Miniprotein binders against Mucin-6 (MUC6). Designs and how they scored, part 27

Target 1, 185 residues: Mucin-6 (MUC6), of Homo sapiens (Human) (q6w4x9r395to579)
Amino acid sequence: GHCSLEGGSFVTTFDARPYRFHGTCTYILLQSPQLPEDGALMAVYDKSGVSHSETSLVAVVYLSRQDKIVISQDEVVTNNGEAKWLPYKTRNITVFRQTSTHLQMATSFGLELVVQLRPIFQAYVTVGPQFRGQTRGLCGNFNGDTTDDFTTSMGIAEGTASLFVDSWRAGNCPAALERETDPCS

## First folded at step 7 (miniprotein)

Design zc2 (from yc6 with V58L)
Fold by ESMFold2-Fast, scan of step 7:
Structure zc2 (fold): chain B 185 residues (1-185), chain A 112 residues (1-112)
Amino acid sequence: as target 1 above (185 residues)
Amino acid sequence: DIREEVKKLLEEARKLIEEAKKAGDLEAVRLLFEAVWTLIEALKTGDPEKISEALLKLSEALIEAAEKLGDPEAVEKLLEAQELLRKALEENNPELIKEAIKLIKEAAELLG
């Protein structure tokens, strides 16, 4: 399965459901019992420009009991707060420069992350078949049914992206609804 | 009823998630989200064994938070709850699950 975070604030879930949102926060992108040591992939969104309605991906975080790997749009990679030279390798994770514009985080547990640094910061998540039906977060539940891809952190299937996205906030941030602007004001 | 007690515990866990978010504690948020999800899935099955395993995961998340805050009373209650849950799994005794939930709730109240 494949999940993408593109064009600033567009997301396509593992079940190929596209959506867009206007939140600025750290969000749970992927959690699964298939991730070792209670691992989670998180996405950090912030305002991209002078328009208050625009949001952009600015960093991706992999957090487990052992590691806090941050890949930032300014091309800095840290683990547990310390900047790392690439290629960077832990027991189960390797971060390396795949091309002049792309970084890759490869793992031994069926998760791969490719980050496009330029011209626009974007992320691509690939998971093996063992993750099918066992994922939660912004990338959806990977069960082959797009109608329940907006399942909140409390297990409720929503019809709107905003309630779904807000339920996966991990940071101290306002709800997406509070940041929505009236186009006539 | 165990199901009703667990639902109340989920509300306490939601409150702690919001507190962890305000504190900027991504580690606590990660563990609490994992534990809440596991517990919600376990409740759908109605299986006491799966509910006990999920409660063990929640207690682990809460121990992490309690140790960071330096709250030895909360840690002690959670360790006792874990022992009761492990015995519940071995003996198929749902009464031990109820006792463990009470201790986890008390620990969550100390932490919130």
Scores: ipSAE 0.548, ipTM 0.769, lowest interface PAE 1.9, mean pLDDT 83
ESMFold2 (binder alone), alone request of step 7: mean pLDDT 82; pTM 0.804

Design zc20 (from yc6 with E41L)
Fold by ESMFold2-Fast, scan of step 7:
Structure zc20 (fold): chain B 185 residues (1-185), chain A 112 residues (1-112)
Amino acid sequence: as target 1 above (185 residues)
Amino acid sequence: DIREEVKKLLEEARKLIEEAKKAGDLEAVRLLFEAVWTLILALKTGDPEKISEALLKVSEALIEAAEKLGDPEAVEKLLEAQELLRKALEENNPELIKEAIKLIKEAAELLG
């Protein structure tokens, strides 16, 4: 399955449900029992550098009992607070420069993250078939049905993206605002 | 009624998530979200083993919070709950799950 975080604040879930929001927080992007050591992928959003009425992705975090890997828009990679030179390898995770503008985090457990650094910071999440029906967070539940893609952290299917997104906040931040999906983008 | 007790625990967990967010404890937030979802799935199946697994994860997150707050009574109750849950899984004994839930609720009340 494929989930994307593009154009600053657009998200397309594993079941291909597109949505957009306005928010400045750390959000749970992906949690699953398939992730080792209670792992979670998180997305950090902040105000856009050009427009204060827009928000954009500024960092992606992989957090487990062993690791806190942060990949930021400033091309800094840290693990557990320490800056790392690429390629950076742990037992199950390798972070490396795929191209001059892209970093990749490859794992042994069926998760792959590609981060575009320029011209706009964006992220692309790929998960193997073992994750089907076993994901939760901003990327959706990967169950083949878009009807319940806005399932909150309490297991309730919501009609609005803002309530869905707000339920996945991992920080003490203001509530997200729903934005209409642009079908032409 | 295990299901009703678990539902009350979900409400306590919701409050703890908000407190962990305010404290900036990203580790506790991660663990609590995982525990809540495991618990929701366990309620849907009604499987005592999955409920016990969820409660172990909840107790782990609460122990971390209790240690940071310096509350030895809450830590002690949570360690006792973990032992009861491990025995419940080994013996297939739902009465031990009820006892563990009581201890976890008491610890959560001390923390919140």
Scores: ipSAE 0.228, ipTM 0.621, lowest interface PAE 4.5, mean pLDDT 78

Design zc21 (from yc6 with I40L)
Fold by ESMFold2-Fast, scan of step 7:
Structure zc21 (fold): chain B 185 residues (1-185), chain A 112 residues (1-112)
Amino acid sequence: as target 1 above (185 residues)
Amino acid sequence: DIREEVKKLLEEARKLIEEAKKAGDLEAVRLLFEAVWTLLEALKTGDPEKISEALLKVSEALIEAAEKLGDPEAVEKLLEAQELLRKALEENNPELIKEAIKLIKEAAELLG
């Protein structure tokens, strides 16, 4: 399954449901019993310098009992607060430069993260078949049914993205707003 | 009813998540989200053995959160709950599951 965080504020879930939001918070992107040591992937959004109301992805965090790996738009990779030179390897995780504009975090447990650093900071999450029906967070539940992709942190399926996104906030942050596409621009 | 007690514990865990968010403790938030989801899955089963196994995992997550939040009384209650859950599995005794849930709820209340 594939989940993407693109264009600053667009998300496409593992079941291919697209949505957009505006938020300035750390959000649970992916949790699953398939992630060792209760691991979680998180996405950090902050205000864009271009528009007052626009927000964009600024960092991706993998947090487990052993690791806090942060990959930021500044092209800095840290683990537990310490900057790391690439390639950076742990027992189960390797972070390396895939191309001049892309970093990859490869794991032994079926999770892969590819981060585009420029021109726009974007993230792509790939999970193996063992994750099917066992994911939760902004990337959805990976059950093959898009009608329940907006399942909140309390297990309630919502019809709109804003309540879904707000339920996955990991910080004490303002509520997210679902952005409408302007058909004339 | 064990399911009703688990629902009450779920409400306490939800409140504790809000407190962890206010504290800015991403690690505690991660553990508490895991605990809530494990409880939600247990509610769907209705199987006392599966509920007991889920509560053991929940208590482990809450112990890590309690240690980070600096509450040794909550840790002790959770350790006692784990012992009761192990006995419940060994003796096939659902009454011990109810006692364990009470201790987990008390620990959650101390943490948030």
Scores: ipSAE 0.546, ipTM 0.786, lowest interface PAE 1.8, mean pLDDT 81

Design zc22 (from yc6 with I40M)
Fold by ESMFold2-Fast, scan of step 7:
Structure zc22 (fold): chain B 185 residues (1-185), chain A 112 residues (1-112)
Amino acid sequence: as target 1 above (185 residues)
Amino acid sequence: DIREEVKKLLEEARKLIEEAKKAGDLEAVRLLFEAVWTLMEALKTGDPEKISEALLKVSEALIEAAEKLGDPEAVEKLLEAQELLRKALEENNPELIKEAIKLIKEAAELLG
């Protein structure tokens, strides 16, 4: 299955459901029992430099019990806070420059990530068939049914993207994204 | 009722997620999201064996979170819970699962 994070704020789930959101947070992009050592992909969004009212992908993070790999729009790759020269290899993960504008993270466990650095920072997630029906996060549940692609972190299928996206926040984000309440005077 | 005890534990784990977010601890958030999802999946099965397997995974995630949040008493309770769950699987004894859930809940309450 294929999930894409494109055009700053567009996402297409593994079941091919497109949606768009406005958010400035770190979000759970993909979690699954198929990821070793409690691994998870996370996506970091922040305000866009091109549009005052838009947000865009600024980094992708892979977290496990041993690794914290960060690939940022600044073309820096770190693991556990240390900058790494490419190609960078761990036991099951290799990060390398695929082209002058694209990085790839290849894994032994059926997850592939391609990051476009220029002209717009974008990410493409590919997972093998073993992930079918076993994913959760912004990329959806990969079960072949688009009507439940907005399954929240609480296991509830939502009809709209906003509540779905907010349920997958991994950071301490602004109140505007946290809940629908009137701003304090 | 094992399912009711798991539901109560799920509520405590969700509270811990909010605390981890406030602390800016992405690794703890990752593990706690894993734990919550594993518990939700276990509730669907109703099978004591599958619930025990899920609780072992949950306890592993909570131990990592407890170590990062700095609570050795919570870690100790979770290690005791894991031992009870392993015995429950070996002996097919659902009463040991209830004891393990109680310890996991106590650990979660200490962390939140």
Scores: ipSAE 0.462, ipTM 0.739, lowest interface PAE 2.3, mean pLDDT 80

Design zc23 (from yc6 with I40F)
Fold by ESMFold2-Fast, scan of step 7:
Structure zc23 (fold): chain B 185 residues (1-185), chain A 112 residues (1-112)
Amino acid sequence: as target 1 above (185 residues)
Amino acid sequence: DIREEVKKLLEEARKLIEEAKKAGDLEAVRLLFEAVWTLFEALKTGDPEKISEALLKVSEALIEAAEKLGDPEAVEKLLEAQELLRKALEENNPELIKEAIKLIKEAAELLG
């Protein structure tokens, strides 16, 4: 399955449900029992643009019992607070420069992350078929049904993106605002 | 039944998630979210073994939080709960699960 974080604040879930939000926080992007050592992928959003009325992705974090890998829009990669030169390899994870504008985090457990650094910081998450029906977070539940893609951290299917996004906040942050993706007017 | 006890535990776990967020402890937040979801999924199966395994994960996350918050009484209750859960798995005894849930709730209440 494929999940994307594009254009600053647009998200497309594993079940291909698009949504948009305005938020400044660290959010749980993906959790699954298929991730080793209680691993989680997190997305960091902050204010962007001259007016600061929009928010954008600024970093992606992979956090487990052993690792805290941070990939930021500044092209800095850290693990457990220490800056790393690329390619950076652990037992199960390799971070490397895929192209002049893209970094890739490849894993042995069926998760792949590609981040576009320029012109806009964007992230693409790919998971193997073993993750089907076993994901949660901003990327959705990967069950083949888009009607419950806004399943909150409490297991409740919500009708709005803002309540869904807020349920996955990992920090002490202000509430997110839903942004229109279909401006039928 | 076990479902009612688990719902009360989840209320306490939500309070702890908020405290972990205030502390800026992403490791505790990650563990607590993982534990809560694992417990929700285990409840859907109705399988005592899966519920016990999920409760062990909850207790592990709470021990991490308790150690960071400096509450040795909460840590002691959680260690006792883990022992009961391991015995429940070894002996196939679901009554030990209920006793463990009570200890985990008491620990969560001390922490929140």
Scores: ipSAE 0.320, ipTM 0.671, lowest interface PAE 3.5, mean pLDDT 79

Design zc24 (from yc6 with V36I)
Fold by ESMFold2-Fast, scan of step 7:
Structure zc24 (fold): chain B 185 residues (1-185), chain A 112 residues (1-112)
Amino acid sequence: as target 1 above (185 residues)
Amino acid sequence: DIREEVKKLLEEARKLIEEAKKAGDLEAVRLLFEAIWTLIEALKTGDPEKISEALLKVSEALIEAAEKLGDPEAVEKLLEAQELLRKALEENNPELIKEAIKLIKEAAELLG
């Protein structure tokens, strides 16, 4: 399956449900029993003017019991707080420069991440068929049914993106639903 | 009864996620999300063994939070709960599950 984080604040789930949000926080992008050591992929969003959006992706984080790999829009890759030269390898994960504008994180457990650094920071998540029906987070549940792609962290299927997105907040930040936003800002 | 106690624990775990977020502990937040989801799935089965396994994950996430917050009393209660849950699985004894839930709730209250 394929999930994309594009154009600053657009997300397309594994089941191809598109949505947009204007939150500024760290969010759970993907959790699954298929990820070893209770691994999770997270997305960090902050204010942006680059893509004509109020918010944009600024970093992607892979966090497990062994690793905290951060890939940021300033082209810095760290693991457990230490900057790493590419290619960077662990037992199960390799981060390398795929092209002059793209980094790739390849894993032994069926997860692939491609990050576009320039001109706009964007991320593309690919998971193998073993993940079908076994994912949760901003990328959806990968069950072939888009009607329950907005399943919250408490297991409730919502009809709107705002409650869904807020339920996957992992940082200490205001809920998007509770913030005042001006369409003309 | 055990299902109702677990549902109460889910509300406590929801509050603990907010506390872990405030502390900036992404590892605790990650583990709590995983534990809560595992517990929700176990409740759907109604299987005491599945519930016990899920509660072990909850206790593991809470130990991570308790150690980061420096609360040895909470850690001790959670370690005791884990031993009761392992014994419950071995002996197929639901009374031990209820005792473990009590200890987990007490630890959760200490943490916030």
Scores: ipSAE 0.264, ipTM 0.647, lowest interface PAE 4.2, mean pLDDT 80

Design zc25 (from yc6 with V36L)
Fold by ESMFold2-Fast, scan of step 7:
Structure zc25 (fold): chain B 185 residues (1-185), chain A 112 residues (1-112)
Amino acid sequence: as target 1 above (185 residues)
Amino acid sequence: DIREEVKKLLEEARKLIEEAKKAGDLEAVRLLFEALWTLIEALKTGDPEKISEALLKVSEALIEAAEKLGDPEAVEKLLEAQELLRKALEENNPELIKEAIKLIKEAAELLG
């Protein structure tokens, strides 16, 4: 399955459901029992430089018990806060320059990440068939049914992207909807 | 019963995730989200063995958070809960699962 983070703020899930992302936070992009050492893929969004109303992908993070690999739009790769020269290899993960504009993170456990650095920072996530029906996060549940792609962190299928996205917030950021949906208003 | 107790624990886990977010602890947030999802999936099965395995993962995530927050009382309760859960799996004894849930909830309250 394939999930894409394109054009700064657009997402297409593993079940091919497109939606537009807004918000400036770190979000859970992918979690699965198929990821070793409690691994998770996260996406960091921030405001665009000139247009403060737009939001853009600025970094992708792979976090496990042993590794915190960050690939940023500034073309810096770090692990556990230390800058790394490419190609960078751990026991199960290799990060290398695939082309002059693309980095790839290849793994031994069926996850592949390709990051486009220029002209626009974008990310592409590929998972093997063993992940089918076993994913959660912004990339959806990979069960072959687009009607429940907006499954929140509490396991509830929502009809709108906004509640779904806010439920996968991992950073210390305000959730726009929490203020708007106050029961007293 | 067990399902009702686990549902209450899920509500407490939600509050802990919010506290971990406020603390800026991405590692604790990651572990808590994984533990929460494992519990939700285990509840769908109704299988006490799968619920016990999920609760072990929850207790592991909470121990990680408790150690970083420097709360030795929470760590002690969670270690006791883990032993009860392992014993429940070995002896096929659902009563021990209920005791473990109580300890996990007490630890969660200390942390939130």
Scores: ipSAE 0.449, ipTM 0.733, lowest interface PAE 2.4, mean pLDDT 80

Design zc26 (from yc6 with V36M)
Fold by ESMFold2-Fast, scan of step 7:
Structure zc26 (fold): chain B 185 residues (1-185), chain A 112 residues (1-112)
Amino acid sequence: as target 1 above (185 residues)
Amino acid sequence: DIREEVKKLLEEARKLIEEAKKAGDLEAVRLLFEAMWTLIEALKTGDPEKISEALLKVSEALIEAAEKLGDPEAVEKLLEAQELLRKALEENNPELIKEAIKLIKEAAELLG
């Protein structure tokens, strides 16, 4: 399955449901029992400096009991707060430069992350079939049904993206719910 | 009613998540989200044994969060809850599960 974070604030879930949100926070992107050492993938959003762009992805974090790997739009990779030269390898994870504009985090447990650094910071998450029906977070539940892709952190399917996104906030930030999608056709 | 008590515990978990966010502890937030998810999955089974096993795993995650958020009294209550859950499994006694949930909620209130 494939999940994407593109064009500032657009997300497409593993079940191919697109949505947009307007938040500036760290959010749980992916949680699953298939991730070792209680691993989780998180996305960090901040204000965009571009007119008509409200928020943008600025970093992706992989957090487990052993590792806190941060990949930033500034092309800096850290683990547990220490900057790392690429390629960077651990027992189960390798972070390397795939192209001049893309970094990849490959794992032995069926998770792959590709980040585009330029022209716009974007992220692409790929998970193997063992993750089907076993994911939670902004990328959805990967169960083949888009009607429940907005399953909140409490296990409730919501009809709106704002309630769904706000339930997955991991930082002390303003609720995205306060700012419904601002129409600019 | 074990299911109703777990629902109340999930409400307390929401408050703890907000406190962990205020503290800026991403690890604690991650552990608390996993604790909630484990309980939600166990509730789907309706099996007291699976719910007890899930509560043991949840108490382990909450102990780590309690140590990071700084409350030794909360840790002590969670260890007592684990003992009650082990005894509940041995004696097949659902009343001990309710007592364990009460201690876990008290620990959650101390943390948030």
Scores: ipSAE 0.011, ipTM 0.423, lowest interface PAE 8.7, mean pLDDT 76

Design zc27 (from yc6 with V29I)
Fold by ESMFold2-Fast, scan of step 7:
Parts: sequence; C-alpha cells; structure tokens
Structure zc27 (fold): chain B 185 residues (1-185), chain A 112 residues (1-112)
Amino acid sequence: as target 1 above (185 residues)
Amino acid sequence: DIREEVKKLLEEARKLIEEAKKAGDLEAIRLLFEAVWTLIEALKTGDPEKISEALLKVSEALIEAAEKLGDPEAVEKLLEAQELLRKALEENNPELIKEAIKLIKEAAELLG
C-alpha cells in the first residue's frame, strides 16, 4: 500500500482516497500492530510563511520505545535528539540519501518512507501486504474500501476530512481547516 | 457490566490524551492512542481475553504518563492492575478483570 503527503497540504490514503487540510500540529500518520515496539509514524505541519494562509509538511517522525527519528525539511536527521550523519543505521532501520533531493528510511518490518526535500518537502509511505486492514491514522485503514478511510481515533467513520484529521492530532494545536481537492460545482 | 466499566475507562483515557497533548509528551500520546484503539477493538468482540490484553496496554500507557507526571501512587495502582490482569488471563477469571479495571480507573483519576 502507498500513502502520500504532497503539495504541502494534500494526502492520499492507502486506499487511494484523496483529501486536503490546513493544520499546524503533529498528527498520527500511521499506527499498526505490525510496527515493532508500539511504533508510530507522525507528520508535523506548520505555516508556510508569515503572509501565507497555507500550511505544509515540515517534518516526519518515527517514534517507538527505542527510537525517535525526525527527518525535517532542513535536511536534518536526528534520533533521540542527536543529529546523525547519513547513512544512519540501527538494527532495523536505515536512513540514507536516495538521490540529491530524496531521503529514504528503510525498515526490516515492511515500512518504507521516502521524503522529497526539494522543491517542496513531501513524504511517501509504503507498507507491505502484512499491513492490510491493520493500519490507522491519516493514511487510513488499508482495507480496500475508501468509504471508511476517514475513521477517527475513536473508531467512528466521519464524512468530513476536518473531523478525521483533528481526531489524530498529537499536540495541543488549533483545529485543521478542510479544503476540497477540487472546487465544488 | 465489564463493557460499561471499560467504556468509562475509555473516557478517562481520552482526558489523559488531552493532558498529554498539553504536556507535549509524544511518547505518552503514542501509547495512549494505541491503548484507546485496542480498547475500542476489544469492545467490538466482547471477548474477556481481548479486553484483558487491551487493559494491559492501557495500564502500560498510564504508567508512562504517571512516571512523567511524578505520581508514585498512580504507578503503584497500575502495576497492581497489570499483575491482576496477567493472573486473570492465566486463571481464566473475569472477576480479576473487574478488580484491575477499578485500579486503572483510580490511577487515571489521580493523573487527571
């Protein structure tokens, strides 16, 4: 399955449901029993600029009992608060520069993250088939049905992206604003 | 019934998520979201074993939060609850689950 965070404010779930929001918070992107040590992938969003009303992805975080790996738009990679030189390898995770504009976090447990650094910071999440029907967060539930992709942290399927996104906030932040991917007729 | 008590605990866990958000404790937030989701899934099955497993995850998340907040009484209650839940699973005894839920609720109330 493939989930993408693109254009600063667009998300496409593992079931290929697109949506857009504008928020300034850390959000749970992916949780699953398939992630070791209660691992979670998180996305950090912030304002794009002082005079800009848009928000954009500024960092991706992988957090488990042993690791807090942060990959930021400033091309800094840290683990547990310490800056790391690339390639950086742990027992189950390797972070390396895939191209001049892309970093990759590869894992032994079926999760792959690719971040585009330039021209716009973007993230692409790939999970193996073992994750099917076993994911939750902004990337959706990966069950082959897009109608329940907006399942909140309380297990309720919502009709709007705004309520869905707000339920996955992992910080003391304002509510996100929902914007459609295409204008209504 | 056990389901009704677990639903009350779920509301306490939701309050703790908000407190963890205010504290900026991403580790506690991660564990509490995991625990809440596990409780929701367990409630759908009605299976005492699944509920016990969910309560162990809740107690684990609450211990993390209690240690961060410096509440030794809450930590002690949660460790006792974990022991009761392990014993409940081993002996197939649902009465021990009720005792564990009581301790987890008391710990949650101490934390916020």
Scores: ipSAE 0.351, ipTM 0.689, lowest interface PAE 3.3, mean pLDDT 79

Design zc28 (from yc6 with V29T)
Fold by ESMFold2-Fast, scan of step 7:
Structure zc28 (fold): chain B 185 residues (1-185), chain A 112 residues (1-112)
Amino acid sequence: as target 1 above (185 residues)
Amino acid sequence: DIREEVKKLLEEARKLIEEAKKAGDLEATRLLFEAVWTLIEALKTGDPEKISEALLKVSEALIEAAEKLGDPEAVEKLLEAQELLRKALEENNPELIKEAIKLIKEAAELLG
C-alpha cells in the first residue's frame, strides 16, 4: 500500500482517500503491530514561511525502542540525536541518498520511506501486504474501505479531517507555544 | 461484564494519552497509542482469549510508559496483572481476567 504527504499539507491514505492537513505538531503517521520494537512513523508539521494559516511537513521520524531516526527538510539525518553520514545502516534499516533530491529509508520489515527534499519537502510511504488491515494513523487503516479512513486514535470514524488529525497528535508542538505568545498572528 | 470493564480501562488510557501529549513525551505517547489500539481491536472480537492476549500487550506497553513517566507502584500493579493474565490463559479461567483489568485500571489511574 502507498501513502503520500505532498504539497506541504495534502495527504493520500493507503486506501487512496485524499485530504488536506492543518496542523503544527508531531502526528502519528503509521503505527502497526507489523513494526518491530513498538515502532511508529511520525510526521512533523509547522507553519509555512509567509502565512501562519498554512502548514507544511518539516520532518519525518521513525521511533522505536532502539532508534529515533529523524529526516528533516534541512537534509540532516539523525539517530538518537546524533547526525549521521549517508549511507547509514542499522541492523534492519538503511538510509541512503536515492537521487540528488531524494532520500530513501529501506527496512527489512516491509516499510519503505522516500523523502523528497527539493523543491518541496514531501514523503512517500510504502508498506507490504502484511500491513493490510493492521495500520493506524494519518495514513489510514489500509482495509480497502475509504469511508472509515478518518478513524481516530480511539477507534471512532469521524466525518471531518480536523478531528481525525487532532486525535493522532503526539505532542511536541513548538508552533502552538509561539501562537500563545503572539495570539494576533 | 469483561467488555464493560475494558471500556472503563479505555477511558483511563485516553486520559493518560492526553497527559503524555501535554508533556511532549513522544515515546510514552507512542506506547499508549499502541496499547489503546490493541485493546480496541480485542474488544471488537469479544473473544476472552484474544482479550487476554491484548491485555498482556497493553500491560507491557503501560509498564514501559510507567517506567518513563516514573511510577514504581504502577509498575508493580501491572506486573501482578500480567501474572493473572498468564494464569487465565493457562487455566482457562475468565474470572482472573476481571482481576487483572482492575489492577491495570488502578495502575492507569496512578499514572494519570
Scores: ipSAE 0.316, ipTM 0.662, lowest interface PAE 3.6, mean pLDDT 79

Design zc29 (from yc6 with V29A)
Fold by ESMFold2-Fast, scan of step 7:
Parts: sequence; C-alpha cells; structure tokens
Structure zc29 (fold): chain B 185 residues (1-185), chain A 112 residues (1-112)
Amino acid sequence: as target 1 above (185 residues)
Amino acid sequence: DIREEVKKLLEEARKLIEEAKKAGDLEAARLLFEAVWTLIEALKTGDPEKISEALLKVSEALIEAAEKLGDPEAVEKLLEAQELLRKALEENNPELIKEAIKLIKEAAELLG
C-alpha cells in the first residue's frame, strides 16, 4: 500500500482516500504491530507563507525504542539527536540519497519512505502486504474500505478530517484547522 | 602533515558556512555544510588516499558554493585545486595535494 503527503497539506491514505488539513503539530502517520520495537512513523507540520491558515510538512520522524530518525526539509538527517552522514545504516534501516532531490529510508520490516526535498517537501510511504488491516494513523487503516479511513486514536470512525487528524496529534499542540478538498481526477 | 592541513581547511570551511548563513544564502551554506561533513569523515580514517578522495568531492561542493556567492577569483583557485588533486591521486604525489589544499584555503579566505 501507498500513502502520500503532498503539497504541504494533502494526504492520500493507503485505501486511496484523499483529504486536506492545516495544522501545526507532530502527527502519527503510521502505527502498526508489524513495526519492530514499538515503531511509529510521524509527520511534523508547521506554518507556511504569511497566512496562519496555511501549513506545510517540515519533517518526517521514525520513532522506536532504539531509534529516533528525523528527516527534515533542510536535508538534515538525525538519529537520537545526532546528525548523520548519508548513507546511514543501522541493523534494519538504511537512509540514503535516492536522487538529487529525494532521500529514501529503506527497512527490513516492509516499510519504505521516500522524501522529496525540492521543490516542495513531500513524503511517500510504502508498506508491504503484511500491514494490510494492521495500520493506524493519518495514513488510514489499510483495510480496503475508505468509509472508515477517519478512524481516530480511540477507535471511532469520524465523518470529518479535523476530528480524525486531531486524534492523531503526538504533541501538546492546538487543534488543526480543517479544509476538505476534492481531488481533480 | 596532510591530516593537519585538512584540519585547517575544515576550520576555514566552517567559517564560510557561518558567512553564507549571515549573507542569507542558505543553498551555499548547505553545500558547504555537506563539504564539512565529508572532511570530518575523511579525517577519522587517517588514510592519505581516502583524504585525497574526499578532497575531490569537497572541491566540487566548494566550487559550486563559490559560484553562488559570486567570487570569480575564488572559483578560479578552486578549479586549479581540483585539477591538482586529480593529478595527485593519479600520481600518488603528496606535494600536489599540499599545493591544492593551499589554493583551497586561499579561496576560502576570499569567500569569507
């Protein structure tokens, strides 16, 4: 399955449900028992432009009991607070420059992350079939049904993106400003 | 000898990063920052051959940064240094590496 964070404020879930929000917090993108050491993938959003109603993706974080890998829009990669030179390898994770404008985090456990650095910071998450029906977070539950993609951290299906997004905040931050957008197909 | 000269070049590169940041040229600062990390990694090895290979990569980043900062004299010195490093690696000649490092330092001083 594929989940994307594009254009600073657009998300497409693993079940291909698009939505949009504006928020200034760290949000859980993906939690799953398939991730080792209580791993989770997170996205950091902050204000963009002059308007406080606009926000953009500024960093992606992979957090587990062993690692806190941060990939930021300024092309700095850190693990547990220390800057790392690429390619950076651990037992199960490799971060490397895939192209002049893309970084990739490859793992041994079925998770891949591609980060576009320019012209706009964007993230693309790929998970193997073992994750089907076993994901939680902004990328949805990967069960083949888009009607329940807005399942909150409490297990409740919501009709709007704002309550869904707010339930996946990983920090003590203000509630997100919602703006639902239909994609041009 | 060469390792000690590379340490001095590393210090000059760090000064250049701060100068580029003050000038608001974040792209130049980023290229110089990458050059500094490459030099740090090379210094950890203590191997003159690995240091010379790292200097070739660093010279490319420094040339690009100097072009963005707009100093033609610095660019010319870095292009000459890159050619000397290439010849030094091919001929296994440490005197050419030393001369190239001197040119890189002169370029760094012109840039800030």
Scores: ipSAE 0.000, ipTM 0.068, lowest interface PAE 24.6, mean pLDDT 69

Design zc3 (from yc6 with A13V)
Fold by ESMFold2-Fast, scan of step 7:
Structure zc3 (fold): chain B 185 residues (1-185), chain A 112 residues (1-112)
Amino acid sequence: as target 1 above (185 residues)
Amino acid sequence: DIREEVKKLLEEVRKLIEEAKKAGDLEAVRLLFEAVWTLIEALKTGDPEKISEALLKVSEALIEAAEKLGDPEAVEKLLEAQELLRKALEENNPELIKEAIKLIKEAAELLG
């Protein structure tokens, strides 16, 4: 299945339900028992322009017990706070430049992420068939039924996007992207 | 009624999630969201074994939060709850599940 974060604030779920996202924080994009080491994919949003109501995607985070991989609109890739040269490879994850404007994170566990850096920062999530009916977060539950795609973090199916999105909030910006640097260097 | 005790625990965990969000603790929020989902799914089955397994996941998430906050009393209660849940699974004893839920709830209250 395919989930997309496009045009700054538009999301299309794995079951192809489109909605507009409004928010300026870190949100759970995808959680699943199919992700190893309690992994989760997160999306960071912030204010994008002079418009009071406008928000845009600024980073995507993959967080597990071992890794905190951050891909930002500034074209910097970090893991656990350290900037990495591409291609960057761990045991199960490879991040590489797919084209001059796109980065890809490929995994051994059925998750693929493509990030468009220019002209607009956007993300595309692909999951294998083992994830069907076993996803939650902003990308929906991947069960083939769009009517329950707005299932909140407490398991309640909502009819509108606002309560759904707020329920998947994981922290307040800018704290979620705050990095501690070595005080000696 | 185990289902009612689990629902009360979910209210305490919901408060902890809000505190973790305020603290910017993405790791705790991630683990707590996973634990809540597992518990809600188990509750739908009505299966004490599935509920016990879900409560073990809740305990794991809370232990990580308690260790980070430096709260040894909360950690101790959660480890005791895990032992009770393992015994509940071995003996098919719902009273041990209720006692474990009480300990997990007390630990959650200490943490938030």
Scores: ipSAE 0.318, ipTM 0.655, lowest interface PAE 3.6, mean pLDDT 79
ESMFold2 (binder alone), alone request of step 7: mean pLDDT 82; pTM 0.793

